VHH binders against 5'-methylthioadenosine/S-adenosylhomocysteine nucleosidase (mtnN). Designs and how they scored, part 2

Target 1, 252 residues: 5'-methylthioadenosine/S-adenosylhomocysteine nucleosidase (mtnN), of Buchnera aphidicola subsp. Baizongia pistaciae (q89aq7)
Amino acid sequence: MKKEIKKNYRIGIIAALQQEVQILFNKLKNYKINKISNITFYIGNIHNIHVVLAKSGVGKVFSGITCALLLQKYKVKFIINIGSAGSLNKNLKPGSIIIPTNVCYHDVNLTAFGYSIGQIKNCPKTFLSNTLMLKLTEKYLFENKIKYQKKLMISGDIFIDTCEKKSLLKKRFPKAIAVDMEAAAIAHVCYQFNIPILIIKSISDSSDINAADNFKYFINLASKNSSLVTINVLQTLFKNTKNILFDNNNRC

## First folded at step 1 (VHH)

Design b10 (framework vhh_7b18_3)
Fold by ESMFold2-Fast, scan of step 1:
Structure b10 (fold): chain B 252 residues (1-252), chain A 124 residues (1-124)
Amino acid sequence: as target 1 above (252 residues)
Amino acid sequence: QVQLVETGGGLVQPGGSLRLSCAASGFTFSNYAMGWARQVPGKGLEWVSYISSGGDTEYQDSVKGRFTISRDNAKSTVYLQMNSLKPEDTAVYYCAVDEYGLPYYSDESYYDYWGQGTQVTVSS
């Protein structure tokens, strides 16, 4: 049975800030802008692929609502979370690419009830990125000699801007390489709806006393780097959509 | 603050013409789809016409061929040229911007903000 591609098939792309969506927005053709409850959706084509680009706002609640709207209202087939992150690893400099294998919360603690730190009840210890999306992105980065890391990222409703906060996170999550405020919530929503997710972030800051200054100076670089990777892997991901969906259903 | 101000309504005889204008402010006008809807006395709001950010237009069947929607991005203004007006076109006309995200191939529009309205009366 050869199934036709639905005419309204779309890929959802989420970022928190205008700087993080701007480059992708500038690449949209035949586009429309719609705003729901202070969340902005940019609907159009990149390389003849239908995308819904969403500016969620900062933090877990905004990103969770945005992801749910992408899945339920716009019926996107998979989610790509892009943007900036703070470094927890000495080898990650501003502009470095990360494609996390998994993500968890750093501000959730149900250990009193026997859960792992960062784990929500009825959820896995960490939320997994889709293996095929990750593999295809890694292949692109390797072939183009772009330095990247893939490992754990952690998310919470706090900007990590002191050496004390950073040290505490490194102690609690020794495998974490980066921190942000949205990715775990987006991955959690994708887990609940059984939707594949890929996370492409670039480092904007060092998550210490210099973090706010670094963020201000490097947000445009981080936004550019995460956006360019996303643009360059979109066609490959789109061509592999059936395989991505099959693998996700077998791995969730 | 998003603001939409409609002008150009009035009393006109059947077969006459009017041009409505909607001056928009508080957002990047060229990036938004715009529409016109009307409140007919005793009825709810009904959609009249739509223009996308890219210039694609759609019309309610009852006005198709008689009304023309257009936009001037330099002036942040949407127009509705109404020709061959009929008594059933009598309504308060509202300018609006998209309320909900639309599917890429959808012919439906939903609106976020409504203007103050302008009265159009078609009568002898």
Scores: ipSAE 0.000, ipTM 0.101, lowest interface PAE 20.7, mean pLDDT 83

Design b11 (framework vhh_7b18_3)
Fold by ESMFold2-Fast, scan of step 1:
Structure b11 (fold): chain B 252 residues (1-252), chain A 126 residues (1-126)
Amino acid sequence: as target 1 above (252 residues)
Amino acid sequence: QVQLVETGGGLVQPGGSLRLSCAASGFTFEDYAMGWARQVPGKGLEWVSYISYGGSTEYQDSVKGRFTISRDNAKSTVYLQMNSLKPEDTAVYYCAKGSEYFDWSTGYEDYYMDVWGQGTQVTVSS
């Protein structure tokens, strides 16, 4: 006979596109699907860990709404943002893994009011990934000889597809290694709610004139690589949930 | 098919200890929560303890501090260490494979245990 037990901790995982969630969805056990305002939530277990996997749609607004719903409706304890990103660094090739230390907007400019480029009012210059989540993920990547970089990633509601756009971003954000359309908005929501975040991305394109063709060719590779890293670190992150929450709350 | 085989029951005096084992097969053990339930004479089936793969454990109030649940994923086995046993602990103990339920109206998550084994008898008497 089935017996009910009490609530346990849950992890939220956000990606923009179906290709980016598909591998994780295929690993879900005892799952349900819920669709709210064109955002799809897949609720189930991976390695007996309670996850809410969300397909947000592309861009800052869809990802922000999705993150807020994960935190308020599904009561997840931390967020992992996965998927694809464009390269701003010559050493990042399609399929390369990045685990950004921090993210900021590239399409926010309040410099007229004395803020740094990319900084929104009442926020830090960049949003930080959780230190312990990063350390645990980096250990997995190093031990498995998976090439990765951890530096700044930038986000905005623009697909970077010309040499001019790429050059401008490199001048404005010389420390940025990659660009996407969701991560900074998700990190911003996590900052507002004091929730730890980890970002695991894989490169799908070069952010230049070839970007659209690269994206179409490499999206499945990028989706596979970011998903497999996520699956393989999930158990370690879950076991460290209380420590992750303590580190994040101590920052507050 | 899901198969759970419980062992380790027996007769013990009040204050004594027993260790129950449950060997699991027919599913990916590491992907599921495991637990123990017991059928106490006259009371029906009661949940005793639960363990997630992440190591999170929960216990029925009456056994907290006395019982410890653990798992060995390499052996596909879950254990229940029972210390300071009382006559009230006399029951058939069943190993259970966990499942998950979400309450869509509240957004809260609940877990259910499916009882799959034949059980093992624990008798605590002087």
Scores: ipSAE 0.000, ipTM 0.136, lowest interface PAE 17.7, mean pLDDT 83

Design b12 (framework vhh_7b18_3)
Fold by ESMFold2-Fast, scan of step 1:
Structure b12 (fold): chain B 252 residues (1-252), chain A 127 residues (1-127)
Amino acid sequence: as target 1 above (252 residues)
Amino acid sequence: QVQLVETGGGLVQPGGSLRLSCAASGFTFSDYAMGWARQVPGKGLEWVSYITTGGSTEYQDSVKGRFTISRDNAKSTVYLQMNSLKPEDTAVYYCARDYTEIYDSGSDYTYEYFDYWGQGTQVTVSS
């Protein structure tokens, strides 16, 4: 018997839209709903793993507030950001899975002060996904013959819907494969609180003149694909929680 | 409760035909665009076709001229007629409802959020 109270680890999962959270919410058992400042949290179990699922709303501020509440109020031990993204890579079609290695802002510019494009003062040039969580997810995808890409994703408070906007992003961030509106803000909060993060996105649009039509048609497919990957990797991530936390705590 | 139930899948020889049906319930079918997507073994998920509320249709290039999407609003059903089937058409086919995003506080949840994808129907094209 231990003198310390044994605490169960909880996983925070964050998505912007109801469509992106729908399938995970459907799998949530013994759940309760808590609403804080118009942000909705669903607290329950998936595969007997304690999960706090949050619908943040769109954009950096909603996702940042939501992530901070997951960490401070619900005491989750790591974050998974799921949902949809727009493609910046010709080989990424609607429904394709991406598990970004790192993420940065595309709408931050402090180059006047010597920072790299996308870099916030006192932060790294990009925010890193947790190496072990990423490797475990990649192993699942490879073994199940699910095509995926892992590279840079970029985030900003703008829906990329023209060839001009897309070309500018590709010029400024030649290594970026995808774009969204939340992931960099969530990763930034995780960086600041020293919390491991994994990002699992599926492509909903091509980030060009057809983007709004693509998004409307493919959001359900992207939501289904990112959710199914997340459900299937949750057990593997949970079993490795101590290793993930140990690895993250040893970062300099 | 929103439900989409696919039927009509099965085993067929190359050059054969199948008609998939998707019976929708729990929502006003005529207000939504509907589509089909497929999960191809080893390739991943891909769009196949969609039909708007007004009846306009679009197709993935690989199926154009071979597949036809249609809808019957009175029966709340969307169909995919698949002709000249090829081994590469082997996949699980999913019926999906098109959803419009609402940027609100999340105060008005509809029960329709919980299940707007079918479970899929297997189509195998082999000799």
Scores: ipSAE 0.000, ipTM 0.119, lowest interface PAE 21.1, mean pLDDT 82

Design c01 (framework vhh_5c3l_4)
Fold by ESMFold2-Fast, scan of step 1:
Structure c01 (fold): chain B 252 residues (1-252), chain A 124 residues (1-124)
Amino acid sequence: as target 1 above (252 residues)
Amino acid sequence: QVQLQESGGGLVQPGGSLRLSCAASGFTFSDYAMSWVRQAPGKGLEVVSDISGSGGSTTYADSVKGRFTISRDNAKNTLYLQMNSLKPEDTAVYYCAKDYSDLYEWLGESYDYRGPGTQVTVSS
């Protein structure tokens, strides 16, 4: 029997590096490639769902531009940020899955003006992941016996590669379990546009003196694990799009 | 780690055909999209064709569309380029390529995932 795409919703999926998009790109059917200002967009279908997969490049500015384009040019209904992260928690090994409940910057400091460390003016102290998207993803992970953590992740324009840098972040952000360079910027854009976000990361490194070597060795494992979780929850998230949008707009 | 070895190039008359092969090792071949890229004398690199890891999706540069066909055999870790109706303008060194890592370059390391290339010469 011929199948048709039942809904016209597009879902945006964003990652920084080619390795982080490769597995999803490989699953993308009837795809077209569009490049805008050195940002690559792959437009196609996964499980007959309209997807725009974006390779942003590394860091806050690339990811912010990419997210804004996904929302304004491609009109995606929600964002999934995928890829790798460095561990700030000794119990998180390479390949471990994290689905952060919230995210904030670690390299923003407006404390001179009475803001919390990591807080941007006119923003909350942390940006929240969508509650329903988190619950649906957690259900998948639990039912498939995949170990995961839900807590704070922090982002900044610096690769954390020394014990000194890691210790400073743990002191300033004691609730943080992981660090990356894009997630908070993507969540910030989603906050400004009132778009739901889900973050699915897998650990590539320990954020210490071995971080660069760990990253090179484990980036493919992290990319595979975050991509496979994403593929497996995509249909469930898509079917719940209206409820996700309602949940996002009716936050307390 | 990553190894790519092209073969099948040579001298051919205009209107002729060649089939290029690329043997890949050191990575899970079916997980990666692959490309054929070429460099003509005195010119920059041109991506001529891409294929998804499953082989289900392909793209072609306008210069080769309708004449070249990209394919892969994931059981043999081999990439192919069937070149028909060859023109003098197709004269180039042809490379098979796996995508670079932007982060590896940012970390001060340059990764070239192209093979050594195979020469295609289209001449009377």
Scores: ipSAE 0.000, ipTM 0.171, lowest interface PAE 16.6, mean pLDDT 84

Design c02 (framework vhh_5c3l_4)
Fold by ESMFold2-Fast, scan of step 1:
Order: sequence, then structure tokens, then C-alpha cells
Structure c02 (fold): chain B 252 residues (1-252), chain A 124 residues (1-124)
Amino acid sequence: as target 1 above (252 residues)
Amino acid sequence: QVQLQESGGGLVQPGGSLRLSCAASGFTFSSYAMSWVRQAPGKGLEVVSDISSGGDSTTYADSVKGRFTISRDNAKNTLYLQMNSLKPEDTAVYYCAAEPYGSSWYDEAEYDYRGPGTQVTVSS
């Protein structure tokens, strides 16, 4: 009765940089590589699960295009966004895992039209991660004694590298624990297509004057940590695909 | 405005049992991992047990494994610790602690909220 759904599920995994995809690429079996408009797609299997791993490039536009292609060309059932993020909270250490509950833009301002800071017209104030995907990932992290946080992350087309920029973001978004350049755009595309999303990031920098040096030093650690979490939750997420689709908080 | 209130402590003989409760208010209890932390006289803080926000995952210190059980009721905003086969070494002030969306694996100074504590004394 349900034969067609059990073998044909594909999961999309998206990251911006080669360092961020490399470990997952190394786990990929029977893979093929497709390159579209400077976006690289690695199509294969991890744990006998069909995966499309995409290297989007940096920033909102590259990540938005990549996500749309994963959904429309490769027909993936849900998206996992992985990679690195900058810390906005002193309690987050380099390599710490974050699995954000929600994400919004930090470089969008339509307050002149009555919207909240970071909110796009016809969208919610923040884009929500899928609750079941979060619960399953949190269970893995907690049982394996991996330190994590799950709060707001914010995204924009700017690398936060000064105390002034960091302070301004903390003032505008007091609940934000981390910042990146892609996650909100990916979540926005998932919202528009009613697709579940999970975000798994690891801290690479402190979003201050040392951010560029921290990033270079910790990018491989952050990439490793986000990739290992993803690999270890993938089978559990796959087995729960129907429940994830049912529980999708972007359901209209 | 965040409040954690422990209860259920007291004097008990070795081999006895106690059930601690922690009533939580002023925050979204179901979004927080919760811990029981204790401090014995003249010693530092020891994490006794942790429970995930949904209650599906628990951990225990080696000193209490098999004797203590942590649980939570998110509908009642209440955390519990069932303590069996109590030993004199379990004598401590027990604190209910909340970690926002995180775990206590690295640094106990990262607790966001902690209650005033309840005294447990195990003696003959």
C-alpha cells in the first residue's frame, strides 16, 4: 500500500562553503555531481538514504536559489541547513552546536509599513524550524552529551566582525544567540514551498574584531561538528519523514 | 519573575526514599532542559541528573545511577526527582535548575535559572 513512499524519499542538505560540505561528501556513496550556475549538487546515499547535498555559495541569493532547486528539481521532502555561525552569546564556545528554533533576517527593515524589524511582507516575524526534527535532533545531542543551544538565529548579507555591529544586532534582536548569512533565506524558501526545515550550525567565531581570524581557525571544527550531528540524526529523521510532514508548522 | 521552588526535602535514614518536586513559573517550562544539582557541605556543585525539554532523554551522575529517577510534567510545569536507597553521601542542598535550550555537559555556571534549594539530610 505505501510502497512508493518508502524508497523514493530524498533529503536535501545545504551548506555555503566547501569546508562545510566536505565531511558529508566523503560519506556519500554511489554519488554523481551536477553543477548548475556555480552551485554544486552531490547526489548519492548516506546510510542507504537518498541525499542531495548542495554547496550554495555565500549569502541569501545563492542559498535561496539552491534551496528552490533542491525542492523543484530534486523533489526533496525536507531541508537540513548545516554549517557555521558567529556567536552573539558569550556562553557559546567555538564548536558548540546550535539547532535554532526560529530564524529571521537582521538586514531587512519594513517598520515604516508596520512590520517588525527583520520581517518581510506576507511572512511571519520569524521562520520556524520543524518541531519534530528539532525534538529528534535534541534527543541525540542530549543523550550523547553534546552541548547545544536552540534559540533564535539571525541572517544577513554581512559578516559581523566589529563590536559595534555585534552590539547593534544584540540591541535589535535581544533573543538572538547566533548570526549567519544563509539560514533565514533557506527557511524563507521552505516557508513559501511548505517544506520542513532543520538548521544545524556550529560556532566558528565571536562576531567581533577577532571574527575573521576565529573563522579561519575554527571553520574546520564547526564544519566537522555540524556534519557529524547531521550524519548521526539522518536515519532517525528519514524514518520519521511522514510524521515530520504532518507536523510541519508551515502547513496552510 | 522566573521562579523555581523546590520541595520534598527532609531528614531520612540510610536506605530510605524521598521525592523532590520543583514548581516552575515565569518562563516556558517545556522549552527548557532541566537539572537537579546538589551541593554537599564544604563541596562544589554536582549535577545529579538532567532531563531534556520533552522528557525523552535523561542522564545521571555515576554516584546516583540506579537509585535516582528524574521526570517532568510539562502540563503542570513541575520537575521531579525520585531518590531511593539514600546514603549519607547524598546529604546536600538540592537545587532545581533550568538551562535554556542547552545542556550542562561543559559548565554549570551556564545555568540561566536556579531555585533556592531544599535540604536533604541522610543520617541515622
Scores: ipSAE 0.005, ipTM 0.337, lowest interface PAE 10.3, mean pLDDT 85

Design c03 (framework vhh_5c3l_4)
Fold by ESMFold2-Fast, scan of step 1:
Order: structure tokens, then sequence, then C-alpha cells
Structure c03 (fold): chain B 252 residues (1-252), chain A 124 residues (1-124)
């Protein structure tokens, strides 16, 4: 038997940049805005679902603080990380949707102590997305004929903007299809608090010599695409909240 | 408890004028700076104009400066936007918004409540 969830629970949604939150903010009804130490929280309703949308700022520390505040101050029941990512796969063009199955750091190295590259002490080799949230999102994408990929994404406090950096990451993480600066830190916090996570990203750049120009040109497209997927799956995720929480709590 | 309700939108010809009103309730109106914010089709939110709680200071976006005038009547808990020399690019849903305590300078949305909006369409 699963525990009944009270109707007043909230869903946390995290993105790094204003462009990445703007579309969701525009759909938010009866909202309040709170700002804590350069982190902006938008509290309101989408499709009569209680949401806390957070603009974290860029990088691991901002995203980790934001996620912890969502879990402890706002008491959200699960996290959705949205926004942009750089492509490590030639088939992923600007605007492409990715829903990563798992994420790990690319800038963590404890191999001197016998850990895998990207693995932090007392953590798994990769942090897993919630399987039910992922399956429900995939079903939406398939039924609406939206192309997507679901594989490994990697995160670090480095913008990947040279062929040399990209080649090194592809060599160290051959299964990775995309790179960003926040997702692994958000997933790590969710792992630590035993909170389910879903990651919905759209490609903004090629992670090579053209990456900065691609990012400026395609950030609005990537922001729109990740936001629209999120808006459209929220009701399905909300209806399945008890199943998502039960599945996550039965994790080893 | 906090409620903001816009009125006065509609269809108007280029070069025409409209006056928007916003009725506020559920808070001490003169304690808060107020803004008019708009969203054009396919675009993000733009802060059009803001006014201090006393009405003593106002600001305007470059896109509307010289054409739009913000004002308030604190005795009636009402915010106004007088829109003159309207252009097709002014077509948007216009929202009345209450400024938050921790407002940011620049491009961040710095309001904690907004009304349901009123549609303004500038077209022949």
Amino acid sequence: as target 1 above (252 residues)
Amino acid sequence: QVQLQESGGGLVQPGGSLRLSCAASGFTFDDYAMSWVRQAPGKGLEVVSDISGSGGSTTYADSVKGRFTISRDNAKNTLYLQMNSLKPEDTAVYYCARDWEYSSSGYEPYFDYRGPGTQVTVSS
C-alpha cells in the first residue's frame, strides 16, 4: 500500500538562466517571487499543480544550493532540471530534446583512491533519473512525434568550447551524449535526500570552437523546447506522484 | 487575498489611444511600487513602466517612452496606463503587477503578483 500524498505538495523545477525559466514563468498563475542570495524562486501554479520554479545561476554550487533550498524550505516532492546542454553527439542538433537516463561529473577525479573517473566518494558511478518519470516523459514525446535521446549526460564547472576539451570528454566518457554545468550537482543533491529527479534538456551548442556563438544563437530555442516538454508532462507526472515516490523509496 | 484586475484593452487602429486601468485589493496600495508588464505573441515578458508608491517617480521602457504615461490614484487603489500613438508592435497582453520587496535592477521580473491581463491589439 502506498501512502496518500496531500494535495498541497509542490514540484520543484530548476534552471540556470533567465532565458531557461522565462517560458515556464510566463505560464505560472497566482505567483509569488522570492529572491535568496541571487537565486530567484517563482512560486505558483501550472495546470492547477503547485510548482516552485527556481533560477539557480550557473554551475555546481549555485544549482546545489538551489536544489537543497527547494527540498528543505519549499518541501517539494520531486525535482525537474530543465534548460540547455552542449552536444557531444553529431546527431544532436540545436533544439534536440534529451532526457538523460543518468548523469555524472566530468570534473571529479578520485581515481587515486580506486574510484571511477567522475565518481565522488560514497556515491554511485552515475546518478539515475527516476525510471517512472522518465518512462512517462518518453511516452509523451513518442505520442507527439518529438525526437529525443536518452543516454548519459555529464556535468562540470567548465564551458566546453574547444575541440581538445570535447575530444578529451568523449574519450573519458564514451557513452555521454551531452554536457552541461548543473545537472550532476542537482542529481547528487536529490540522491543524498532520496528525492526523484527528471532531467529535460535541449541542445544549445556543439561543445567545440563554435560553442559560444551557437549558445548565444540557440539558447532561446533550447529554452523553449525544454520548457514546452516540461509543461506538457507536468499533469501526467502529478497524477503519478504516489507511484513515483513509492518507486523511489523502494530503491536500494 | 491580493487581487489585481485589469480593464480597458481592446482593438485599436495604429496611431490610436487606449487607457488601461487596474483595480487593486487585499493590500495597502500606497506601500507598493506598481508596474505595467506586457507579453507580445511569441515573446517574453517586458516591463513597460513602473511607478513608486507615492507616485513621485516613474520609469519607462525605451520602446514606449514619450508615448505611454503611468499614473495611480491611491485613494481609489487604481493604477493607470495611458497609451498614445499606438503601434502594431504594442500588440500584447498587458498585466498590472505589484513590485516585490527584493526587486532586482535590470532584466529580472521584479514583481510578486500580477493580474490576469488585458489584450491590446493594434491593427487595421
Scores: ipSAE 0.000, ipTM 0.092, lowest interface PAE 23.0, mean pLDDT 84

Design c04 (framework vhh_5c3l_4)
Fold by ESMFold2-Fast, scan of step 1:
Structure c04 (fold): chain B 252 residues (1-252), chain A 124 residues (1-124)
Amino acid sequence: as target 1 above (252 residues)
Amino acid sequence: QVQLQESGGGLVQPGGSLRLSCAASGFTFSNYAMSWVRQAPGKGLEVVSDISTSGGSTTYADSVKGRFTISRDNAKNTLYLQMNSLKPEDTAVYYCAAQLGSYYPTHSSEYDYRGPGTQVTVSS
């Protein structure tokens, strides 16, 4: 079963870097550009879906502010976080797609007060991706034979670029497959405002001594792959909404 | 130890039906995506059908679309293939195959585990 998209339903899409938004921006029709405090919003349509695409900047604070503005100013009803991530799993090569089932912080520690590592007060241990949208995305990836993984991703305000940092994260979060700097903050804001989230990332680096060089080399591939998956997921949502409306004719 | 064991193969007439089963043991079945792959005499391996870890997504080769149905029972650690309207060109050894986690193979050589196979022969 797929979730219906209403005709006035607006989807927010957040990425940190210009490379990560560029392909989606190039597909945007009838667009307007707004800037608020160094955050750029591109408002338009992709495959007749109303989209607000936002370039947040890097890190938890920029992504949290951007998400809150999408929800409150632009009234989006669904958030998709796209872009790049570092690999914590040997099977994830540059360009590999990940669609995390859940995310948590790797730089939050309230264990002194009985919380789990990564858990913030008054929040769940991990923030969950929307299950219906995950199933839709997984169906698209599986049917098109696109390699992907879904599991835990972890986020923090640090670029993981040494074997020591990577080993520590793998020890503290043995279920984590990838790391980034935005996703958990975006999911946290979505949790607080009761808005569903989907995360679509592609691997740009190995989170070790080669990470900065890998990132520079693979950021365009990662940006392309996450964007193309997002475009196709939006298109399948639009197609399924039309088919459901036509077949389930119970209006009047 | 890890084990995949196919059953349900045999001789069937064109237009007939067979149901293949694959019993899995020695690993957490629900963590693995499963496939049916076949090898006809003198041919390479062909991926016939795939099913996701939960059973929520399936794919089929164009040659079997509309005729075959893949399914799984994670409580029983069993994979199935319902084969209808069988044709002589469906004659092959059928293998069940497993791939860990959410990583889905694009080539037959990428599977973590494969059973010994069961022979399906479609002839008059």
Scores: ipSAE 0.000, ipTM 0.304, lowest interface PAE 13.0, mean pLDDT 84

Design c05 (framework vhh_5c3l_4)
Fold by ESMFold2-Fast, scan of step 1:
Structure c05 (fold): chain B 252 residues (1-252), chain A 124 residues (1-124)
Amino acid sequence: as target 1 above (252 residues)
Amino acid sequence: QVQLQESGGGLVQPGGSLRLSCAASGFTFSSYEMSWVRQAPGKGLEVVSDISYSGGSTTYADSVKGRFTISRDNAKNTLYLQMNSLKPEDTAVYYCATDLYEGSYYDSEDFDYRGPGTQVTVSS
């Protein structure tokens, strides 16, 4: 039942920008605010689930540090990365939802040593999203007739804002549908700590010469859409507490 | 090479039943989610039903819920759609579909692979 979810099972939610955390912050109950080295943590409850919401800042280093702190200091058992992404697919319009199946870097190149483009030494070619949580999210989206895609997303410390940059990424990563600056670093940290991850993004821009203008106009729509999906996923977790979150933690 | 081949379509009267099959090859069938997608004359693609890799989870479009049943036999690499209480509005080409590296159960045009389709016509 609803009141049976009293376990000190904390879910960490990471987004880069204030616009991306604001809607979830407004839903937090019994919250407190903690700041560590200019990273802001909002600790509270959504649907009686213990949540630590973090505003990391932009880029791989901020998001990696934030994720590590969530796992080590706040002892969260699941990570959800939310926010905005740029589109690499013509069918993804501003506000479209993506729930990537996997993520990798686009600005890592160790091919001189026999690795795939985007692959870090001693890591898989891509980092995988948690299958059970992905399917749960997908079921919610399909039943509510919300258009979505689930595919590869790529991340790097660069805002993709020219046709040349976009074309190069599409050639190197033909399966990628979207690009951001944090998701792969967060997934990498989760991989190292053996913690499951779900990524819920909404499109804010087209990753071309109009990207900065698109981002300005659509960041609030993207923030709203990714946040609303996240709230509904958390509500579904509150109702279904059997084995969804613990299955991946028992992996060897 | 990934191949999907549908069968079992045909002409049926309203209220009748048909069972569609899809034979899959060229990938590890038991590891991937599968979908049935249809396209009615003059309309876009509609996702009819999807099934998890194990068969433990299924979803259905509101238009077919309670009438259609999706299932799979992983030992035979075969996907099925049991269609009962067929209506004229179910007339469409039915496709077996999968996405090995990407997924979209709502945006059916983005499936990586689909078969050639099998025609279902519901008419008196």
Scores: ipSAE 0.000, ipTM 0.153, lowest interface PAE 14.1, mean pLDDT 83

Design c06 (framework vhh_5c3l_4)
Fold by ESMFold2-Fast, scan of step 1:
Structure c06 (fold): chain B 252 residues (1-252), chain A 125 residues (1-125)
Amino acid sequence: as target 1 above (252 residues)
Amino acid sequence: QVQLQESGGGLVQPGGSLRLSCAASGFTFSDYWMSWVRQAPGKGLEVVSDISSSGGSTTYADSVKGRFTISRDNAKNTLYLQMNSLKPEDTAVYYCARGYEEYDYVWGSYEFDYRGPGTQVTVSS
């Protein structure tokens, strides 16, 4: 057989905001820009790796559409969701890295039909990040002395900006360390298409009364930190693409 | 109640080997990175080796690289340290320690919230 050509694989990277894609965009070489339905795709190379970077817009619907287009139009082999998140854990400070092991919705409630809070029909209770992608990313973070946490993140079409909203989420989802507006929808699409996903977020706010001020102040720090982690793990993930796909297909 | 209990220490001759074990209980072991820390007579604490929650990543102090191997069995809630080519300088009390979920990358350090009572390793001929 012909030697495997790993450089032909494309990796999809999704973020909601321009600040969250800007650093990765600045690293793209030989790039093209394509806009579809208010979603911007930047197609190019980072470290000689084929990347499709997408600015989805905020919220579940924009991120779901973007992910589906990455999979169907650009035929990416796996998805990395990057950007910012609000903290639900007092030990997570602005700029802290999280690489969630799993994600679920916080604004889905089908409990009237016997489902768990956050669970949608015909889906698992939570969507899992790819185990090998997590292990490779954790290895980079640990060896480079970068502060991180791995646990549940929750997503919904609500910016959490009061102590009341935060307390309610902590009561409903006691294992959740962070909240955002896109990750669960992206993971849901990846689950539906059987595509590996990795989520790399950095904390921009405390998800309480100070959240809007924190977000404005820390969005650039969070964007920088999530982007730098992504850039630095990208080559390792790319080299392991075949193993990642094999691992994902044997998911229990 | 969080508990960490080391075992496997003892007296060995230079060039010998020992395997230390740490039994963990009272918490979800697989959620925490773990460390082996030692204290030689009259000296401060030295972090010997760290292992990530999954076991996929390890680090070692320069003094033990190539000689010691850290590992974990999350199904058995047990941490291990395989010590080969032991030297008199490895003589110390060895502690199993649980780290915080966060590692403070700015300072290159992290805090231990629990450690075991320790096990004595003595390398002498």
Scores: ipSAE 0.000, ipTM 0.136, lowest interface PAE 18.6, mean pLDDT 85

